# Designs tried in a protein design chat: VH-VL binders against q9nrl2r1430to1533. Part 37

Target 1, 104 residues: q9nrl2r1430to1533
Amino acid sequence: GGVHELSAFEQLVVELVRHDDSWPFLKLVSKIQVPDYYDIIKKPIALNIIREKVNKCEYKLASEFIDDIELMFSNCFEYNPRNTSEAKAGTRLQAFFHIQAQKL

## First folded at step 2 (VH-VL)

Design u30 (framework fv_ustekinumab)
Fold by ESMFold2-Fast, scan of step 2:
Structure u30 (fold): chain C 104 residues (1-104), chain A 122 residues (1-122), chain B 107 residues (1-107)
Amino acid sequence: as target 1 above (104 residues)
Amino acid sequence: EVQLVQSGAEVKKPGESLKISCKGSGYSFTKYWLGWVRQMPGKGLDWIGIIYPGDSETRYSPSFQGQVTMSVDKSITTAYLQWNSLKASDTAMYYCARSIRYSYGPYYMDVWGQGTLVTVSS
Amino acid sequence: DIQMTQSPSSLSASVGDRVTITCRASQGIRSYLAWYQQKPEKAPKSLIYAASSLQSGVPSRFSGSGSGTDFTLTISSLQPEDFATYYCQQYDSYPLTFGQGTKLEIK
């Protein structure tokens, strides 16, 4: 069959998923494993949710896509202390995202 | 202790306005969504909508959109449900409840207020 | 809207009985299903979320199971305080919808 070109948003999400520091962000935090997470975090989000929204064409503006990615990082920094592996991974992945987002 | 305390019972005539309240305590009011549920006499539960007190973002059930207004006053940790013109069909028990997002889906309710009985009759 | 149907609408049982209440969604809701207990003239109380996760403080005799469209609430050994109306609720999509309720009565 035909070759389907991925949208810019899909390409960026794939790059984020493949990044070494994506591990805290791949799926929503488990309420069973982290029972206070959903008591603290107002709008939980993860890369699998963002990718689903991209595939369903739910982002009408690049700013909406960027807002969801930034929400994901803000949740990480709100819940996780600065010295944790999660917060450090988030800091590095966010920097990578900011570089890639310049190309959007 | 997490509590939601609702205002007292109301008896009104059709066409009158009404505003009932739900006061939260024992938790960070602005960090949780708050939902409203109607229960008509002898009937089941009907979801009205939810509001986020931190920024007043609302989501209404289509059947209640335009019929009621949800609002908050975060300085006194209180949410409101308001009617501009009551109808006899608004006669019901109204509950507020703290709403939790578990995963990708919307919200379930974990802590409920005691309810406000609203009676509308001529 | 997603329609939630409970069965039975009412059930009579004795203390010590194993009781099962079922809830069926008109379309797939994955595991986004909650169960509530309501005693006469009282507010509902949360029992279960995510189809099978027990709320803190709820006795272990309560359990939930199911995914997709068919769900079950089980009370393994009925106690006097368990006589109430039970409601299921889907939270997979807006608007949130409840089942009609199952009234559990003493035999």
Scores: ipSAE 0.000, ipTM 0.579, lowest interface PAE 13.8, mean pLDDT 87
Fold by OpenDDE, second read of step 3:
Structure u30 (fold): chain C 104 residues (1-104), chain A 122 residues (1-122), chain B 107 residues (1-107)
Amino acid sequence: as target 1 above (104 residues)
Amino acid sequence: EVQLVQSGAEVKKPGESLKISCKGSGYSFTKYWLGWVRQMPGKGLDWIGIIYPGDSETRYSPSFQGQVTMSVDKSITTAYLQWNSLKASDTAMYYCARSIRYSYGPYYMDVWGQGTLVTVSS
Amino acid sequence: DIQMTQSPSSLSASVGDRVTITCRASQGIRSYLAWYQQKPEKAPKSLIYAASSLQSGVPSRFSGSGSGTDFTLTISSLQPEDFATYYCQQYDSYPLTFGQGTKLEIK
């Protein structure tokens, strides 16, 4: 078979990406579409970047991985007002993450 | 160059109607929110509201809701602010200003018109 | 509504001085804070957006800082052309609101 074993971090990232509310987080925000994003968000991050870090084994501790995920959500809530679709999606996805992170 | 050019000064009497204009040029008019600001003589800046020329979505300050009407004519890249019945208290300088491109909502006002002075007196 | 309170309402300074103007929001506005300069009989001009980003063409002697509720506009070395009224504005929530203004006068 072609199935490979995923680490706990890899599996969690896969689950986050597959979640219905992952769409704001899949890639970095486009500066063209949101010209002031990077003037406000100083530490941009997205699921594709986190996945890459996981693949490169850059996370030595679960806390480091969790910190990046929380940063991702923090950035979302920092830039997007509560009533936006992005913020609402982020709220739901973060709740999902917190449940799944208990397995780490 | 991005520019907003407003109509000339107005001298009116209480009860009269008025429609002032703000013409945008040098940018995609329908892609940016456009705001209106009031400045009474010797006073600070008061946010009136914003309009999105693309679909004419409007958001008014509660203080100005029902007092003025914002509109646009996309064909001539012009925004309007109008009163149905002017009051003496409407005497002020009125500025239009471009906000951000439509995406995640309006931000700061980066380009301003030169202002239209409206004087209402009996 | 979010109230923006500037301090001071007015101040006098000399050319070359370091000047600081503060703006406080009645609630957290993240970094959605802009600063404007207005000279007599002129339209306001954008100076700072996103609390700390300089508008294109604005001299580097201007800087903005802060987040949440407390913000600061700083002029490192005051120039003759800097005497004007300055306004902060939040665009975190509707309705958008301005501070009452700070008039910077020559001493």
Scores: ipSAE 0.022, ipTM 0.736, lowest interface PAE 3.9, mean pLDDT 92

Design u31 (framework fv_ustekinumab)
Fold by ESMFold2-Fast, scan of step 2:
Structure u31 (fold): chain C 104 residues (1-104), chain A 124 residues (1-124), chain B 107 residues (1-107)
Amino acid sequence: as target 1 above (104 residues)
Amino acid sequence: EVQLVQSGAEVKKPGESLKISCKGSGYSFTKYWLGWVRQMPGKGLDWIGIIYPGDSETRYSPSFQGQVTMSVDKSITTAYLQWNSLKASDTAMYYCARVGYTKYFGSHDAFDIWGQGTLVTVSS
Amino acid sequence: DIQMTQSPSSLSASVGDRVTITCRASQGIRSYLAWYQQKPEKAPKSLIYAASSLQSGVPSRFSGSGSGTDFTLTISSLQPEDFATYYCQQYDSYPLTFGQGTKLEIK
């Protein structure tokens, strides 16, 4: 507890950010680079947004935090075909997340 | 169509000044870093530096710091590479290239679009 | 500075061959590696970013793999237009550094 302590959610987000497969998830998808993304994905999210929500104490339950991380992966798999580097990175990072999330 | 168009070939004497250009079109010029790469005759690619046109922030390779100056003119979507005093060792092809992002904004510094190159020849 | 070493420096191959080019970083660069193709008298063309992601418009016969220090560019079935010099480049840390290039020539 406390504003200066790393929460369990903050520690997990830091581990996800440091993972080699975090690159598709660090920031919101650019409309300039991927102009059709926001036509397909209606609830965009990324690790920087999730971290901001953690820091503002917006997650009241572990399930709310887990739901946002799962939404991030779901968006990746919805937009990106299975054989893309983005989808493969998402699959590996999601597996890592599931192992770490067992501690929550 | 996103493209970078560079100025034409230059033939100069040692000690002369030179400013070459790279004009961007088909994209938001101020939202992407722009890089410069040197290729000496028969050699590989050497990174010179990158400049962010939105605020003119620069990052130079240590090998080029103080040897060249990168600048931009946002009003004409043009970047420049400048020498105050050319040397024979500056003889090379110079490319500008846009620092693209992967499909995700701000995540990588890989180049995605390249200019056609400007050949600079410096000889006595 | 991170040193990028490509192997081989040159190779000869025939149309239809599977070609593999490798790139090694002197320290870990995660997946922050790009591949470029350069034909004689032409500017480089971007092929791959993030070690394995294909740039838009690049034929599917090109693929990249690897992470950390060891990376590979593969052309599954070589076409006549693929004869060129290939460069890897790390963008994990500044200064950005390129490999020395691999020249792919007709056998």
Scores: ipSAE 0.000, ipTM 0.568, lowest interface PAE 13.9, mean pLDDT 87
Fold by OpenDDE, second read of step 3:
Structure u31 (fold): chain C 104 residues (1-104), chain A 124 residues (1-124), chain B 107 residues (1-107)
Amino acid sequence: as target 1 above (104 residues)
Amino acid sequence: EVQLVQSGAEVKKPGESLKISCKGSGYSFTKYWLGWVRQMPGKGLDWIGIIYPGDSETRYSPSFQGQVTMSVDKSITTAYLQWNSLKASDTAMYYCARVGYTKYFGSHDAFDIWGQGTLVTVSS
Amino acid sequence: DIQMTQSPSSLSASVGDRVTITCRASQGIRSYLAWYQQKPEKAPKSLIYAASSLQSGVPSRFSGSGSGTDFTLTISSLQPEDFATYYCQQYDSYPLTFGQGTKLEIK
């Protein structure tokens, strides 16, 4: 159970990172590049952070892992207007995630 | 080099159809939104809409919805703007422009690369 | 729709002058504001995005500031090649909208 879940989380993160639409989500947003980001987004998260949490076995339930991934997308859609490349990428990546998450 | 090259000037009559083109090169064509902007003679810039070449998702200005059609041919990295029936009021310069993004995170979502424009003249 | 209002519509200045153009949005657009320069018979050129970030290759004498509803484009020391029409544009919400333009002419 736990080992398989961890492996599943690891594999899913790898797949998300390798996805063509992962570029907005690979690392935390730079405050220098986006000065107002952290004024809007109060719970920042990115795939590298989620990967680290997976590696450290911080996720005990699939729901916790899913919540962080959904938070990542939520942040993207909260900050970025619909016409942004980030929002567009996020929409596609989230759809991919939802399909893959059914395997968890 | 990233560039957008548009088709040549058009001289048409009212009622005629028209399809102008914008070819992108030097970048991943399917990964950037591409927009169209109208500029009537001696006037400012009017946003027509944007299209995502990856899946042809479109966003139209309400003023242009149903008046023009945006499309793409990914195989030749070309975007199109077309009219089924031109009006004299369609006389204008038409620009295509790419919506750009930065390498570190966000797209500035402004137009960063512009085509040279296509002049469309519609007169009887 | 979000209306973008530029001021002034036109102004005259001399080489070396400090020039400021303003753009006001009818509602808050955060920092989703761009500035473009257009010379006669030429395509627009992108100057600034995200209200204050310079596009690549744009001279440092250009700067943008503001957030929410009020934005400014500043040219610290006007050069001969800067005489043109300038447009602001919001990309916070659909439909995307441009200001009416500011024509900067030589005095």
Scores: ipSAE 0.005, ipTM 0.652, lowest interface PAE 10.3, mean pLDDT 90

Design u32 (framework fv_ustekinumab)
Fold by ESMFold2-Fast, scan of step 2:
Structure u32 (fold): chain C 104 residues (1-104), chain A 122 residues (1-122), chain B 107 residues (1-107)
Amino acid sequence: as target 1 above (104 residues)
Amino acid sequence: EVQLVQSGAEVKKPGESLKISCKGSGYSFTKYWLGWVRQMPGKGLDWIGIIYPGDSETRYSPSFQGQVTMSVDKSITTAYLQWNSLKASDTAMYYCATHRYGYSLSGYFQHWGQGTLVTVSS
Amino acid sequence: DIQMTQSPSSLSASVGDRVTITCRASQGIRSYLAWYQQKPEKAPKSLIYAASSLQSGVPSRFSGSGSGTDFTLTISSLQPEDFATYYCQQYDSYPLTFGQGTKLEIK
């Protein structure tokens, strides 16, 4: 039915969204602002898309949810050099995610 | 306390239909995936499938797809496993199981029913 | 399908022994592995999830370790109530698969 408590996946996505280092990951990268991003990154994803998939009950196994989160971080490190603000935020947020994901 | 209570033992003949049940209590039934596991006499555990009671979505093991049907009745917090035509090879103990909120929505089985023994013989 | 292989298939031990049971996955499953205990004519009981997380109410003598493909269940000081069959199970991908079981018997 339509009246559920927050799922474990939804709780974790909310925590990721609220984290100080979430800013590179909240929405898809703008092609206008970063024209070569989609030439390099073939499977773009962001927290807003992952949250929508959680809300539509598209993740049936924790591994599927974690794969999408890991794809998001992998895209960040593929596109952004290690010394960028984006890559540093990604490293910290990924570490936070790994700690929280132990309970999934 | 999470509790799963299964229906009693069944003795059937090949070709007969059967529906066994698993009633959940002590938790929000519609929020957790419920799985079915078969154990043939003297053998190990074999996963049948899982059902999400909130919307009746199912995932079956390929070995059981088309052989059994999982369903739920949310109004009485009960899950069912059904055969249209039993075979002698269906003789086994059948368990239902679920896991607590805060873990994966599917996959591992934290809480188990007591089991339903199904015997199919001519 | 991911095949789960347990070793040994059976093991004889004495009360007070340290017992180790192993489980190997045919491909990487990260930490999505659970361990169950089953006594004769009883339903399985959850012991460990996420490879190393002890289920509430399970004695601290039980521990799990490993990641990827190789996993172990250890009982640090075997008690009389621990003689049972132990199963590992992966939940990284569908279909969910169990090991064949390890029977822990009195020596």
Scores: ipSAE 0.000, ipTM 0.578, lowest interface PAE 15.7, mean pLDDT 86
Fold by OpenDDE, second read of step 3:
Structure u32 (fold): chain C 104 residues (1-104), chain A 122 residues (1-122), chain B 107 residues (1-107)
Amino acid sequence: as target 1 above (104 residues)
Amino acid sequence: EVQLVQSGAEVKKPGESLKISCKGSGYSFTKYWLGWVRQMPGKGLDWIGIIYPGDSETRYSPSFQGQVTMSVDKSITTAYLQWNSLKASDTAMYYCATHRYGYSLSGYFQHWGQGTLVTVSS
Amino acid sequence: DIQMTQSPSSLSASVGDRVTITCRASQGIRSYLAWYQQKPEKAPKSLIYAASSLQSGVPSRFSGSGSGTDFTLTISSLQPEDFATYYCQQYDSYPLTFGQGTKLEIK
């Protein structure tokens, strides 16, 4: 917890962002580019939002941080068909996350 | 306005090669998946595959894998479907189609070309 | 592969009729289901996507419903221009697959 936990969250977000499969998750989905996205996804979130929350120390528990990351992936799998590039990227990135999250 | 304009009808013989085209306009050609669909005479629709013009990533139906080749020329916003050796059974209407959403709703074909009729006979 | 089965394969109806076409997937496809209309010697036209979302420009008399494995296309009041062949298509998983089609003919 505390500073150590915050640093761990920061480090993990950095690793997620730098991952090759992070591209669907870096920013919120554009309503212009995907007109129906927000009709389907009610709790949008992205890595830049999560990073901001980390920087603002909004996560008091690792579980809260993990929940937001899992929400991000859940949104991806809800909106994107199974074999889309986004879904596949999400699957790989989530697997990476699960491994890294064990260090928290 | 999104438009997909396909090349004209083809009359070929078995064993000949063929490359038909689909030119996209009115949208960012490299950002959206483009698919090909076959319709044999009097029959339904068969998915051939899709290609992402941005990096030429392809996904083929197992039924068409190795039978046809999808490609693109980004410089002229044109997609191609080609055969190295046509069969009589390749006789069909071939449609290109795409979706215009920014994320990969690559399975939904929102916009369709007018089709290219390919006739293969001895 | 996911098999899409439409019913009926053909039907006859009159102008003004309420028409329902069904599509069943061999496995769950969530809401990744599209409907297309095709008239003779014309390219297919997109009607519905995401099972129930109406494509821009499509008349409101067309509607789609369903999720999982069972889907329906409904035309609330059939118009003369609606006589055509209709196809469902799943895009939950590759390979993408179409229903065999439903030919809607004038009675």
Scores: ipSAE 0.016, ipTM 0.698, lowest interface PAE 6.4, mean pLDDT 91

Design u33 (framework fv_ustekinumab)
Fold by OpenDDE, second read of step 3:
Structure u33 (fold): chain C 104 residues (1-104), chain A 122 residues (1-122), chain B 107 residues (1-107)
Amino acid sequence: as target 1 above (104 residues)
Amino acid sequence: EVQLVQSGAEVKKPGESLKISCKGSGYSFTKYWLGWVRQMPGKGLDWIGIIYPGDSETRYSPSFQGQVTMSVDKSITTAYLQWNSLKASDTAMYYCARLTYYRGDTSWFDPWGQGTLVTVSS
Amino acid sequence: DIQMTQSPSSLSASVGDRVTITCRASQGIRSYLAWYQQKPEKAPKSLIYAASSLQSGVPSRFSGSGSGTDFTLTISSLQPEDFATYYCQQYDSYPLTFGQGTKLEIK
C-alpha cells in the first residue's frame, strides 16, 4: 500500500545512507572535482535526490524506486574503473540493496 | 591538467635490462588504469597491457605476457615498464596512457604520455 | 582476439575535401570504439570515443558513426593540420586492439 510503500522506501533510503559504503552516493558528483563526469553520465542521480523524491511521494511503484537506485549504481560502474574505491563501495552497497529490496 | 610524463630516450644493447617510467599528475593516480602501447618504427600501435595503480592489478596482452613487467610506485605517482633482457626487436616508441573512462571492463586512452624511444642495437 | 581493419591504408586529399575512413571489427563490439590522430614524431591524441562522441577540444568537423562491426570517421572539410595517421581501437574485449592505421596525405 501507498503509506506502507512510502515507509518502506524511506526506511531503505535511511539504511542505504547509513551504510559504510554510501559515501560515493550521498550527493551528486561535483563538476568542479570531476570535470568530465556529466559528459559521460547523462542521467545523474544520488541518494539525496532519491530521498527527496520519496519524501515528495514521487514514486508510485516500487519498480520506479528500484529503477532510480539501480541507475545510481549503473552510473557508478559506468564512470568508475573496476577496483576503484567507488566501484568497490558500489558493489557492496548494491548487494546490500538487493537484499533489503526484497522487503518491498 | 592531467599529464603523463615519460622518461627519456634509451640506447641499449641486446641482453641488457631496462626500466622506463611514466609519471602521472593532475588526477587521482591510484583510481585510473594506466596502459602501455608499443609502436615499432614506421608501424602501428600495439597494446602491451594495463595496470591499476591502486592495487597493482595487471592485464597483459598475450603477445607481451612474460616479455615485459608493469609496476607502479604510488608514492610518486609513477608507473614502470621493464625488460630483463632486451632484444633488437624491442626497438620502438613506448607510450603510456591513462584509461579515461571504464565502462564495464574496457576503455580508451586519454591522455597519452609523450613516449619513450628505446633503441636496442649491437 | 578482435581484429580491427581500417580502409583505406592510405589516401591523398586536398584541403576542403570531405574525407571518410572506415574501420571494421572481426566481431561485434557494440559502440566501444575509439579513434585517434597521430602526427609524425608525436603521441596519439584521442578524437572520438564511444564510436560517435567527440573528445573534449576536438573540432566539430570530426565525427564518428557506426555500431556493431562497421565504423566511420569523417572529416567534413579537411584542414591543413588534419594530415596525419588515424587509428581505430576497440575496447569491447581484451586484448585491446588497434586498427593498422590510415595515413592521410596531402594531394
Scores: ipSAE 0.013, ipTM 0.679, lowest interface PAE 8.2, mean pLDDT 92
Fold by ESMFold2-Fast, scan of step 2:
Structure u33 (fold): chain C 104 residues (1-104), chain A 122 residues (1-122), chain B 107 residues (1-107)
Amino acid sequence: as target 1 above (104 residues)
Amino acid sequence: EVQLVQSGAEVKKPGESLKISCKGSGYSFTKYWLGWVRQMPGKGLDWIGIIYPGDSETRYSPSFQGQVTMSVDKSITTAYLQWNSLKASDTAMYYCARLTYYRGDTSWFDPWGQGTLVTVSS
Amino acid sequence: DIQMTQSPSSLSASVGDRVTITCRASQGIRSYLAWYQQKPEKAPKSLIYAASSLQSGVPSRFSGSGSGTDFTLTISSLQPEDFATYYCQQYDSYPLTFGQGTKLEIK
């Protein structure tokens, strides 16, 4: 991980946040609103946390950044039944991510 | 605590319009999908549809599309099910129920309202 | 549409019996299945979600199992308050569908 990789991670997170299908991923699921979420999902993560890690230079390898994004999608598909609005948004956003991540 | 309270029983004639209500309390009304389920006398449960109160998005069962309309009034945390012209075959108990996952549009129902009995007869 | 079929349609049992009710989906629904109990003239009550997770406040004599297409609700020792109609429901896809119900009656 150099400065070029950090700039690429920041650009990709910004693109994900701005995507129409980012709404399920912008912040952590509320434990108060969805208390069973944290019984099912053991490693919760969201774009705001990933963005903070990028800003603090916590990703040393592109694989670490990609792993956190993939964990976010994996959590979505594990918790949400496949025909939910969340799962459909996740499917489209993940496809977009895979295209953009080819630059990493 | 978390509660759904439905309007009282209705007795109507064929051709009349009707709007029944379901008032939510004890939770963030705009964050959970709310569903409607019909139970005809002596029969099982039939899913009518769900509505997301935050933006009024609706998903209807194909068998109920065009036969009934779901709506919400966020200011009084109330959902509605309405008919423009009732038929005798609409005679049933109607339940409202919250979908458990606040972000999901497919889920199990908890809690349930107590039900509204609608009788349509001449 | 995913069709949910329950077996049996009705069952007679005695207090203390072990009761088993089966639910089958016409296609795979993973573990996205709930069980409801409905007593006469009452609204349904959630018993089990995600095929095997017990709803808060439901007695431990109720249990659910299964995945994919075949699911089971078990009552390990039937109590008087358990005589009711039981419904399964899939929530994998639209439209949401219920089984036809299993009526549990006093023998």
Scores: ipSAE 0.000, ipTM 0.585, lowest interface PAE 12.1, mean pLDDT 87

Design u34 (framework fv_ustekinumab)
Fold by ESMFold2-Fast, scan of step 2:
Structure u34 (fold): chain C 104 residues (1-104), chain A 123 residues (1-123), chain B 107 residues (1-107)
Amino acid sequence: as target 1 above (104 residues)
Amino acid sequence: EVQLVQSGAEVKKPGESLKISCKGSGYSFSNYWLGWVRQMPGKGLDWIGIIYPDDSDTRYSPSFQGQVTMSVDKSITTAYLQWNSLKASDTAMYYCARQKGYYGSGRLPFDYWGQGTLVTVSS
Amino acid sequence: DIQMTQSPSSLSASVGDRVTITCRASQDISSYLAWYQQKPEKAPKSLIYDASSLESGVPSRFSGSGSGTDFTLTISSLQPEDFATYYCQQYNDYPFTFGQGTKLEIK
C-alpha cells in the first residue's frame, strides 16, 4: 500500500468522475427522488464516498478499492432495468474502469 | 434557460439578523449543488460553501462555519444564506452559483452565477 | 487549505496581443481547476473547467492548460471585451479556494 498506491487510486477516481458516463454515480441516490432505492439496495455507495475513503487512507489494499467500485456498478445493475440510461452509463463506465484498473 | 436570481441589496446594523435568497429556474434545482461566494469591497472571491438541495447536505469553508447558515426550500427552488448576528466585516457582495453536474459529487466547478446581493453592515 | 497563487497580479495589454496568466496550487490538484472572468460591477462568468475544457459560449481564443500544480490561461488575440479580472479556482479539496485574481488592463 502506502502513498504510491493511494495516489493511483486518486488518479483513477478522478478519471471516473470526469467520464461522461459518471453522472449516475457521483453522489448517493436521493430518497425523495427514488423512494424505493434503499429498500432494494442494502450497501449504497457513490464516487464521492469512495474518493473520501481514498483521501482518508481507508483502503489498505487495491482489492478493497476495486471492491467498492464494483459494488457501485453492481448496485446500478441491480436497481436499474438494463434498457435505462443509468444501466447503459454503468456498462460503459465499468468497461472504462476495467481498462484503467489494469494499471493498479 | 438556467437562471439564478438573488434578492436585493441590504443595509443593516451590527447585531441584526439577515437572510438573503437565490432562486433557481430552468433546471432541476434539487439535483445540482448550489454554492455561495463572498467578495469584500475591492477584494477577490472567497468560497463560503455549497449545499445540495435534495438532502440539504452541506460543505462549509472552515472560515465561515458557525458564522453563516446555508439552507434551501425546494418547493420554491430557493436557497438561503443567513446570519444570526451581523458584523461590520460581513459587508460584501454575496454571489450564489450553480455547480456543473446533475447528481454532482460536490467537487465540481461553478457554471451559472447569480447577479449578486450587496450587504452593507455599518453603525 | 490549498493556496492558489496567480501571476501576474496585474498586466497591461493591447487589443490583438497574446496574453498568458498563470496559477499555481500549493499542492497537487490534478486537473480540478476552473477559470472565471469578472468584469467591473458584474458577477463572475465561467470560462474553463477541468483545466482545459472550454465552457459553452466562450470564444475559442480562450484556452487553458496544465495539470498538477501549474496552470495557464491563454487569450490568443485580445479583444476589447476581454479586459477584466481573471480568477482560478481549485475544486479538488474542501474548502475550494480561489487565486487572488489577475487584473487585465488596457495599455
Scores: ipSAE 0.005, ipTM 0.581, lowest interface PAE 12.3, mean pLDDT 88

